# VH-VL binders against Pyroglutamyl-peptidase 1 (Pgpep1), part 1

Scores and structures below are computed, not measured.

Target 1, 209 residues: Pyroglutamyl-peptidase 1 (Pgpep1), of Rattus norvegicus (Rat) (q76ic5)
Amino acid sequence: MEQPRKAVVVTGFGPFGEHAVNASWIAVQELEKLGLGDSVDLHVYEIPVEYQTVQRLIPALWEKHSPQLVVHVGVSGMATTVTLEKCGHNKGYKGLDNCRFCPGSQCCVEDGPESIDSIIDMDAVCKRVTTLGLDVSVTISQDAGRYLCDFTYYTSLYRGRGRSAFVHVPPLGKPYNADQLGRALRAIIEEMLGVLEQAEGDISCCHQL
Positions, changes and structure headers below are counted from each chain's first letter, unless a header gives other numbers; antibody chains aren't numbered by Kabat.
F, E and O are the ipSAE of ESMFold2-Fast, ESMFold2 and OpenDDE, as the mean of both directions, binder to target and target to binder. V2 is 0.75 times the mean of E and O plus 0.25 times the DockQ between their complexes.
Where letters were taken out, [cut] stands.
Atom coordinates printed by the task and the answers are left out, and those that the model quotes come from them; centres of patches stay.

## First folded at step 7 (VH-VL; from ub1 with heavy chain E57Y Y103E G104S G106A)

Design uc2
Fold by ESMFold2, look of step 7:
Parts: structure tokens; C-alpha cells; sequence
Structure uc2 (fold): chain C 209 residues (1-209), chain A 120 residues (1-120), chain B 108 residues (1-108)
């Protein structure tokens, strides 16, 4: 029996602060041009840098698409590598968004776990992508920075039961151009899907008594 | 048939209070985000506030923050707007509106509106 | 806050003619989250188009929307007598959600 196409949602962030252009959204737009192959329905969204919008949008994306994987892409101004984030954190959200708002509770989900790990083995993904010999360096992190990036990641991990990933990209031209970032995202997401399919296969081999 | 019926408008003095109600029917009220949108006489439209399905998220335009409170009672299929410290610039027809779906937050159904006039 | 500027302010046309209404945003509208409404005197607005190009339920196919980023267009391919009204664009890409000032389509 032929399976339905897998839905994958990928997001980037819109402008914030003094920046009219966000490298993460540019990279996601390049990914959209490339696609993820005929077996994947790729859906892309630009997330405004607003806590209120994240709170509305992330649950809606999970509900609308029932995706196999949601990948959030954000920019890290000091980074020079593409970074895979292992987990999201619930608390510490003090930075103001584009509407000069921060959550009153300073957390993503009141009474939620302090941290949620992705079910994706980021170390495995990083190794597999590195062996591909891309012209983009990929590294691992455990701290997405307690702003909209980490807020979005935690919210998505919570709603998607861990089937989410976060990728930080450096600013455009420092050192990678848009085309390099888009191709890197495609490779990373393809490896994430591969790792996730292996994990699902392993779980399906376990029987319930 | 989706129907939204506003009530509670009237004449009030500056600094006064008023509570608007919106009775919903013809759809599963608790599945939808709801909004209030206002229109000053002879003017354009302004979004005022919205509220999610269970009332856990509420958002307001800056000019009404701290003065207006949106709420809902899903058991009564009703949306409310409590308006305190009213100002002349709050004079408008107030519409109750339903949002299209989870991510398309346009307003697909509107009530007939209720007029609020703030003057001495 | 995203300001939407509609042009023209008034469009005087006859039944059967094609109407083209413009909405320009002060900043890019995320995900083309832009809607068009029709409002007749004494009535509530009626949703025509959402997400820039998706027609709302029950809206005739003579209404179409297009555009992205900062530039959006509503087209009425062949005006009917009931189409003479004020038209508003609205963005919901960023809070606060904002409306344009309106374009009045009137009978010439």
C-alpha cells in the first residue's frame, strides 16, 4: 500500500530590532526552492518575532499539518557555524519582542517541564551531515538563548511530543551566503528525517504485551 | 447558519463603563478564536481584541490595554467586552467577529454591530 | 505597526467593467496574511479573500486576490450592481492587526 506524503513544516523568523532581513527566513526560502523531494510535502512559514504570535502559530501548525517533523530556523548573530539545538527550555524569557512584550510568567508553559529534549538524535545528524562534506560547518548546542528562538523551540517540542528541531544559522555572508544555507538546511533535514524514520522503525519492532 | 448578535451598546459619559455581549449560534463556539472590531462613524475598521478557544490567551490593541477586558463563556456561547474608563475616541460600532481557522486569522463572520457613544 | 495604504481612494466604474484595487503595506506582510472585505452602507464587513488569494465561502469567482510582501491587489473581473461598496484590506501578519483606509467603488 502506498503511504501518504509526509508533511514537514519549516519556519524562519521575520525582521526584529534594527534588522530588516533575517538570515533564517532567507535560508528557509532557499530551502523551499530546493524542496525535500517528491515524497515530502514541505510547508514553510515566517514567524514574526512576537511571543503572542508564537503562542498562536505553533499549536496551529501542528494541528493543521499533522507534520512528521517541524524544524525551526533562527539566526544567531555571533555564530559562524550552523548549529543544531538539542533541547528547549521553559523559563528565563525576559527579552522584549517586536511589540515590547515578554511573557508575564517568563515561561513558555506554566508548570511545564524545565527542559524538553528533541527525540531526534542531534549528535547522529551532526555526524552524518559532516560526512557529506558540505561547505558549511555544523555544530551542536544545548542552549538556544532564551529569546524567541528557544521559546518557539520549547513550545513546538511541547506540542509535538518532541518531534521538532531547531537550527541556528549565522548572519548572511558571515560566512555563508543564502544558497549555502539553503543547501545545508536541506541536507540537515534529510538526515533528520532519516534518523527519525530509523527511530520509528525501532519502536515499531517492539511489541506490546 | 452562523449567527453573531451583539448587544449592550449605548450612550455613556467619558470615564464610564459599558459591557458588550455577543451571542453566537450555528457553529461550535468553543472551537474558534473570537475578536472585537470597531468602526468609528464614517471611518475605517480597527481591531480591538481577541481571545482563544478557552480564554487562556487574550490580546488587545494598545489604545485599550488596561481599560478593556475580553472574555468568553463557552457554556453560554457568549463573547464579552468589558469597557472601562471610556474616552470619546472609543465611540464606534463594535462588531463581534469569528476567525477563519487556526492559522488564517481573517474574520469570516461578523455580527450586525452595536453602537457605543462616549460623550458628555 | 503595519500601515496599509489603499489606492485609489474612490474608483468610479460602470457595471461590467473590471475593477483593480491596490493595498500597499509599510512592511512585508508575513506569509501573505492579508484579507479583503466588502462593506455596504449600514452593514457589517463581508470577507472576500483571505491569505492574499483564497476566496472565502460563498464568494463569486469574479473576485480574486493576488500579491505578496508589500503589494496586494483585489480584482473584480466584471462588476455587478451589488459590487458597488467600500473595500478594505486587512493584515494579520503582525500585531496589532490593521486595516487599510478603504477604497470606495461607485457607479459612474
Amino acid sequence: as target 1 above (209 residues)
Amino acid sequence: EVQLVESGGGLVQPGGSLRLSCAASGFTFSDYWMSWVRQAPGKGLEWVANINQDGSYKYYVDSVKGRFTISRDNAKNSLYLQMNSLRAEDTAVYYCAREVDYESWAFDYWGQGTLVTVSS
Amino acid sequence: EIVLTQSPGTLSLSPGERATLSCRASQSVSNSWLAWYQQKPGQAPRLLIYDASSRATGIPDRFSGSGSGTDFTLTISRLEPEDFAVYYCQQYGSTPYTFGQGTKVEIK
Scores: ipSAE 0.253, ipTM 0.735, lowest interface PAE 5.0, mean pLDDT 87
Fold by OpenDDE, look of step 7:
Structure uc2 (fold): chain C 209 residues (1-209), chain A 120 residues (1-120), chain B 108 residues (1-108)
Amino acid sequence: as target 1 above (209 residues)
Amino acid sequence: EVQLVESGGGLVQPGGSLRLSCAASGFTFSDYWMSWVRQAPGKGLEWVANINQDGSYKYYVDSVKGRFTISRDNAKNSLYLQMNSLRAEDTAVYYCAREVDYESWAFDYWGQGTLVTVSS
Amino acid sequence: EIVLTQSPGTLSLSPGERATLSCRASQSVSNSWLAWYQQKPGQAPRLLIYDASSRATGIPDRFSGSGSGTDFTLTISRLEPEDFAVYYCQQYGSTPYTFGQGTKVEIK
């Protein structure tokens, strides 16, 4: 019996500021070309750097696809490694988006938790990916910044009850090319799915005892 | 049947104010983003503003920022556009439109429109 | 803002002919979030196509949309008398939402 394909949603951001081509979206497109195997139904979306779009699209994606995991990818101009974000934050959004807008409350979710951790053991993912010997360095972060990346991440963490990840990538060519980033994303997401599966298995075993 | 009915249009002098209303029926009004779209006589369509389900987020085209205010009363199934400091270039038929839910934000239902004429 | 340019400005055709309308964006429209509307004189616009290629409810199958990125097309396979109108494309991939200037399909 062909196991039903579980959905995974992956997003990247569109152009903003000096980034006419956003490395995150390029990376996601490369991932799409590579795929996540036959057992995963991969859906990819480009997100404009706009709070409005994030507010509308992210909840809709959770509802539409009922994904086992939503992975958001963003670019960090200061990053030299691929970074796995562990935590999203609700407050402090003061930066204007491409539409010159920011939330009046400077918050993502009214009366939401101050922060939400991903249920994914990012440390384990980082270790596993590193062991694969990719030509891409992976690191961990606790803070994705107070802009659209973290806003998006928190939104998904909130809607998905922690079943989300955010991955920051460096700018294209600094130091990694599109292919490298795509392969890195694939490896990371595969490991994330593995870690999630193990965690669910462990919970199931504990409940049977 | 989904219905949107605009009202409140009329003749106003430059610098004047006008409040448009849109009465919605035939659907759960509070579940949808709503927009105002205008059309100058003999011209194309211009998006003016939109508002989310509970009114916590409002967005405007630049030309009306600081002058127009979009609002809604979900208890009354009504959308509003307060227009202040009106200019000649604001002359248009104003449509209220429902935005499609989920991933598509196209305008699937429109009112008949109400004419706003700004003239000295 | 994303500027949408429609072409041609006017399309003169006879009933039964195929109409092809173009909409070009100044930059890529995210996720092909592009709609097509029909507007007849004295009426509000009517949604035809959303998400570049999805027909709205009640729209005849002679209407079809295609395209991605910066280039989009509305096709009317066989024009009916009631299809002579102005057609607008609109993107909702980025705020502000913007419309093309319209293409008038008129009877030859």
Scores: ipSAE 0.522, ipTM 0.835, lowest interface PAE 1.6, mean pLDDT 94

## First folded at step 13 (VH-VL; from uf4 with heavy chain Y59W R98K)

Design ug1
Fold by OpenDDE, look of step 13:
Structure ug1 (fold): chain C 209 residues (1-209), chain A 120 residues (1-120), chain B 108 residues (1-108)
Amino acid sequence: as target 1 above (209 residues)
Amino acid sequence: EVQLVESGGGLVQPGGSLRLSCAASGFTFSDYWMSWVRQAPGKGLEWVANINQDGSYKWYVDSVKGRFTISRDNAKNSLYLQMNSLRAEDTAVYYCAKELPYESWAFDYWGQGTLVTVSS
Amino acid sequence: EIVLTQSPGTLSLSPGERATLSCRASQRVSNSWLAWYQQKPGQAPRLLIYDASSRATGIPDRFSGSGSGTDFTLTISRLEPEDFAVYYCQQYGSLPYTFGQGTKVEIK
């Protein structure tokens, strides 16, 4: 019996400011071309750099797809490596989005936790991906910033009970091209799925004892 | 059958106020985002505002911000638009519209509309 | 805001002919989140197409949508007498949601 395909949702961001092209969306499009194998139903979305849109869209995606994992991809102008974010934060959002809007409360979820950690062992993912010998360097971070990236990540972590990841990519061509970023995302997500599966297996074994 | 019925339109002076209502039936009202869309006489369509399932999120077009308030009563299957400080440019047929679920935010059902005329 | 420009302003055709309507966005519409509506005189708009190419419930197969990015098209393969109306495109890829100015399909 062919195991039903589990859904994975991957998002990248659209243009922001004077930037017509966002490296994160380009990377996600390359991932889409590559796919995540036959066992995964991959859904990709471009997220506009808008707080209100994120607030609506992210919960909707969780509800629609019931994904096993949601991966958000963003660009960091300061990054020289692909960065796995371990934690999302609820407060401190003061920057205006493309609609000249910011949350009045400067927070993502009212009365939500100060921070939420991904349930994915990002250290393990980083180690595993590094062992693959890709031409892309992967690092870990505890802070995705206080803008739309972290806002999106926290929203997803909150809605998905930690079954989310955020990956920062460098600007396109600095140092990696679109193809390299796409391959990196594929490798990272595959390892994330592997780590999640192992964690679930361990929990199941502990409950049978 | 899905039905949306608008009411509350009429003639009002500039600076005046009106409250529009929309009665919904034929679907689980509380499960959907709802919008107001208006159409000035002989003109195109303009999105005005929308509201999420429980009313925790409300969004507006800039031209009505601070003047209009969208709300809903799920127990009554009703959508509302409180319009204050009305201007001549607010003259339009106002439609209540149901949004599609999830990430598709098009309007799959519309009421017949109610006419608001702002004139001295 | 994203400005949608529809063309032509008026399309004069006969029943049985093919109608092609264009909607151009001032910037890329995310995820092809574009809808098409039909409006007849004295009536509310009716949803035809959403997500650029998905046909709404109850809409005949002669209506089809295509396109991505900034360029979208509504096609009516064979015009029926009841298809003569005004057609609007609408984007919901960015706030505020915006409509095109409309294309009138009239009988020749």
Scores: ipSAE 0.861, ipTM 0.931, lowest interface PAE 0.6, mean pLDDT 95
Fold by ESMFold2, look of step 14:
Structure ug1 (fold): chain C 209 residues (1-209), chain A 120 residues (1-120), chain B 108 residues (1-108)
Amino acid sequence: as target 1 above (209 residues)
Amino acid sequence: EVQLVESGGGLVQPGGSLRLSCAASGFTFSDYWMSWVRQAPGKGLEWVANINQDGSYKWYVDSVKGRFTISRDNAKNSLYLQMNSLRAEDTAVYYCAKELPYESWAFDYWGQGTLVTVSS
Amino acid sequence: EIVLTQSPGTLSLSPGERATLSCRASQRVSNSWLAWYQQKPGQAPRLLIYDASSRATGIPDRFSGSGSGTDFTLTISRLEPEDFAVYYCQQYGSLPYTFGQGTKVEIK
């Protein structure tokens, strides 16, 4: 019996600060051209760098698509590797967005947990991707930076009960071009889906015991 | 049938206040974001404010920020706009509008509007 | 904020003719989050198209939308007498949400 197609949502960010051309959105557009195979319905969105828009959009995407996985892609201006973020943080949001706004509460979710770990084993994903021999270096982080990237990640982790990931990419050409980033995202997301399927299988077997 | 009926418009002097109401029917009011959109006589449309399902998020165009307050009462299926410190440039027909769900935030239903005139 | 400029300001056409209305954004509209509305004198606007190309419920198929990025088009394939009105585009890709200044479609 053929399983229903799995929905995966992937987002990149629009322009902000000195990132007039945001590498994260370019990378997501390259991923969209490649696709994630016939078993996955891939939905991509560009997120304006606006806290209020994130607060409205992320819950709406979770509700509309009921996705198996939501992956957010952001740019890290000083990074030279592609970085997998292990967790998102609720508080410390003081930087102004493109509308010169920041949340009055300085948090993503009032009374939410101070941090939320993704249910995805990022160490396992990083090892599996590295063994594929990509022309892109992949590393791990626990701090997405307390701005729109981390804000988006936490919001998504909260709404998706941890079935979300965040990938930071370096600026275009420093050192990777758009094609390299798109192929890296595809490989990373494919491994994330694989790790999730294995974890679900293990849990299901234990519950049948 | 979806119906939105505005009321509370009228003539007011600069610096005055008005409260607009919008009665909603024909849909589950509490499931949707709602907006106010205005149109000066003979002019185009301007989005003014919107409010989410439970009223926890309220967004405004800069020209009305600090002067207007959007609110809703889901038990009464009603949307409100409290307008303070009114100016001549606030003169317009004010429309109550329902937003589409999820990520497509266009206005799929509009009331017939209520006229606010700010004049000495 | 995103400024939407509609052209032409006025279209003078006869029933049965094809109307093409343009909406240009001052910067890229994320995810093609752009809508088109029709407004007749003394009436509220009516949603025609959302997300650049999706037809709203009950809108005849002679209305179609296209475009992405900064350039968007509303097409009315065969004008009917009831189609003579003012048309507005509106973006909801970035705050604040904004409308174009309108295109009036009138009988030639």
Scores: ipSAE 0.765, ipTM 0.891, lowest interface PAE 1.3, mean pLDDT 91
Fold by OpenDDE, fold request of step 15:
Structure ug1 (fold): chain C 209 residues (1-209), chain A 120 residues (1-120), chain B 108 residues (1-108)
Amino acid sequence: as target 1 above (209 residues)
Amino acid sequence: EVQLVESGGGLVQPGGSLRLSCAASGFTFSDYWMSWVRQAPGKGLEWVANINQDGSYKWYVDSVKGRFTISRDNAKNSLYLQMNSLRAEDTAVYYCAKELPYESWAFDYWGQGTLVTVSS
Amino acid sequence: EIVLTQSPGTLSLSPGERATLSCRASQRVSNSWLAWYQQKPGQAPRLLIYDASSRATGIPDRFSGSGSGTDFTLTISRLEPEDFAVYYCQQYGSLPYTFGQGTKVEIK
């Protein structure tokens, strides 16, 4: 009996500012072409750079797909490496989005924790991916900034009880092309799933003792 | 069968106030986003406002911000639109609309609408 | 905001003919989050298509939607007498949600 496919949701962001093309969405589209293997039901979405859209869409995606993992991809204009974010933050959102909107409270979740860590061991993921010898460098970060990227990440971390990841990618072609970014995302997500599976297995073994 | 029934429309002077109501039935009201959409006489459709399941999110078109307030009472299966500082350009049939679930936010059910006329 | 422009303004056809309606967006609509509605005189709009190509419940198969990005199309394969109405496209990919100005399908 073919094991039911587990859902993974991956998102990239749409255009913002003068950028008609967002590298994160391009990367996600390349990932979609590649797939995550036969055991994963991959769903991809483009997220407009809008706080309100994120507030509505992210919880809805969690509810709709009941995913084992939600991975958000964003672009960092200053980045030269693919960056795995370890932590999302609740407060400090003052920048206006594409709709010229920002949350009045400047926070993601009212009365939510100040920060939420992903349950994914990002250090382990980074190490594993690096060992694969990809032509893409991967690094770790504790702070995704106080804009839509971190807002989205925190929202998913909160809704998904930490079963979320955020990956920053450099601008397209600086230094990586679309294909490289797509392959990097695939490798990263596969390793994330592996790490999650191991963690769950360890917990199950401890409860049987 | 899903039903949406609007009420509260009427004639009001500029600067006046009205409160529209929408009674919902035939579905789990509290599970869905709800919207108000208006249509000026002989014109197209304009989204006005929407509200999430528990009322924690309320969004508005710019032209009504600060003047209109959307709310809901899930216990009564009711949607409301408080309209203050009404203007002539607010004259329209106001529709209560149910939104589709999840990431699809189209309006799958509409009421028959209630007419609001703002005139001196 | 995303401005939706529908064309033609009026489409005059006979029953049994094929109708093709266009909706063009001023900017790309994310995830093809576009809907089509039918409105008859004195009635509320009726959802036909959502997510550009998904048919709403109870909608006949003669109605179909296609398109992505900035260009979307509603097709009525064979017009029935009851299909003569005004049709609106609507995007929900960005706030505020916006509608096209409508296309009137009338009897020739």
Scores: ipSAE 0.932, ipTM 0.964, lowest interface PAE 0.5, mean pLDDT 96
Fold by OpenDDE, fold request of step 15:
Structure ug1 (fold): chain C 209 residues (1-209), chain A 120 residues (1-120), chain B 108 residues (1-108)
Amino acid sequence: as target 1 above (209 residues)
Amino acid sequence: EVQLVESGGGLVQPGGSLRLSCAASGFTFSDYWMSWVRQAPGKGLEWVANINQDGSYKWYVDSVKGRFTISRDNAKNSLYLQMNSLRAEDTAVYYCAKELPYESWAFDYWGQGTLVTVSS
Amino acid sequence: EIVLTQSPGTLSLSPGERATLSCRASQRVSNSWLAWYQQKPGQAPRLLIYDASSRATGIPDRFSGSGSGTDFTLTISRLEPEDFAVYYCQQYGSLPYTFGQGTKVEIK
C-alpha cells in the first residue's frame, strides 16, 4: 500500500512596486516543475503582497492541507545568497502593502508571542545543503524584516506550531537564474524534511525508553 | 439544504439608517466567511463587505467604509449589515452570501436578497 | 483594484449552440482565483465555476471554465433553454473582490 503522500505547501510572492516579476514566485514555479519526490504532495501558491490576504490565506492553507511543512519564499533585494530564516516576529509592521493597507495594531497576532522560532534546525539544513556542492550559496538569518515576508512567516509559524520555514532568494539573475533557484529550493526543502524526520524519530526513541 | 434569508430592506431617506439581517441554516455557520453583495437596479454586482468566522476580521469596499458595519452572531446563525448615512447610490438589492472554505473565496450560496431604496 | 472586463456584452445564440464568454483582468489574478456566476431575472446569482475551472456542486458538465493570469473563459458546450441569462465573472485574488460587468446570453 503506497504510503499516503504527506503534503508540503510552498508559497511565493506576487509583484510589488516596480517589480513585475518576483523572483520568489519564479523559484517556486521551478520547484513545482522539479517536484519534491514521489512521497511528497506539493502544493504551491502565489501570495499577493497584501496583509489581509496573508491573514486569511495562511491559516486556511494549514487547515486545508494539514501539511507536514509550509515553506514561504520571498525576495530580498539586498541578498546575494539564499537565506534561511530562523525566526518570525509579531510586531513592527508599519509598511503599506499593495492595497495601501497596514494592520492597525502593527502586529500579526494580538497578544501573541514576541517571536517564534522554527522547529527546523536551519543550521543543520544549511550545513547539509552546503555539503551537496550546489552552485548556490546558502546562509542563515534571524530576521526576515518587518514587512510581508516576516508577517507571513510569523503567521505560519503561529498556526503551524513552528513547522514552517522562510527562504529569501536574491533577485532573478543577481546572481542566480531561475533554474538555480529552483534546484536550491528543492535541495533545501528536502533537507528540511530530512531534519524533521530525524527529530521526530529521536523523540519517539526517547519515549520508548 | 443551505438557506440564506435576508430581511430588513425598505425605503429610507438620504442620511438615514437601516439594518439588514441574514438568517443562515443548513450548514455550520461559524465555520465560514460571510459576505454582503449588492446589485443596483439594472446594474451589475458589487461586493460590499465580508467577515471571518469569529468576527475578528471585517473588510469593506471603499465606498461604504465608515458608514457600514458588518457583524455576525454565530449562536443565532445570523449575519448583519448596519448601514448608516445612506446615499442614493446605496440603492440596491442586498444579498447575503456564503463563501467557500479555505483558499477558494467564491460565493457558493446566496439569499434571495432584500431591496434597499434610498430616496427623498 | 482589479477590473474585470467581460466580452461580448451580449451574445445571441440558439439552443444547442456553443457559447464562449470572455473575462479579462486588468492585472494578473493570482492562482486563477476567478469565479463565474449565472443570474436569471428576479433571482440571485448562482455559482457555476470557481478557481477558474472547478465546477460548483450540482452544475452540469456543459459548463466549463478555463484560463489563467489575465484571460479567462466560460464555455457552455450546448446551450439549453434555461441557460439564457446574464453571466458574471468575479475575482477573489485581491481586495476588494470585484465582478465583471456581465455578459447577457440571449436567444437569437
Scores: ipSAE 0.932, ipTM 0.964, lowest interface PAE 0.5, mean pLDDT 96

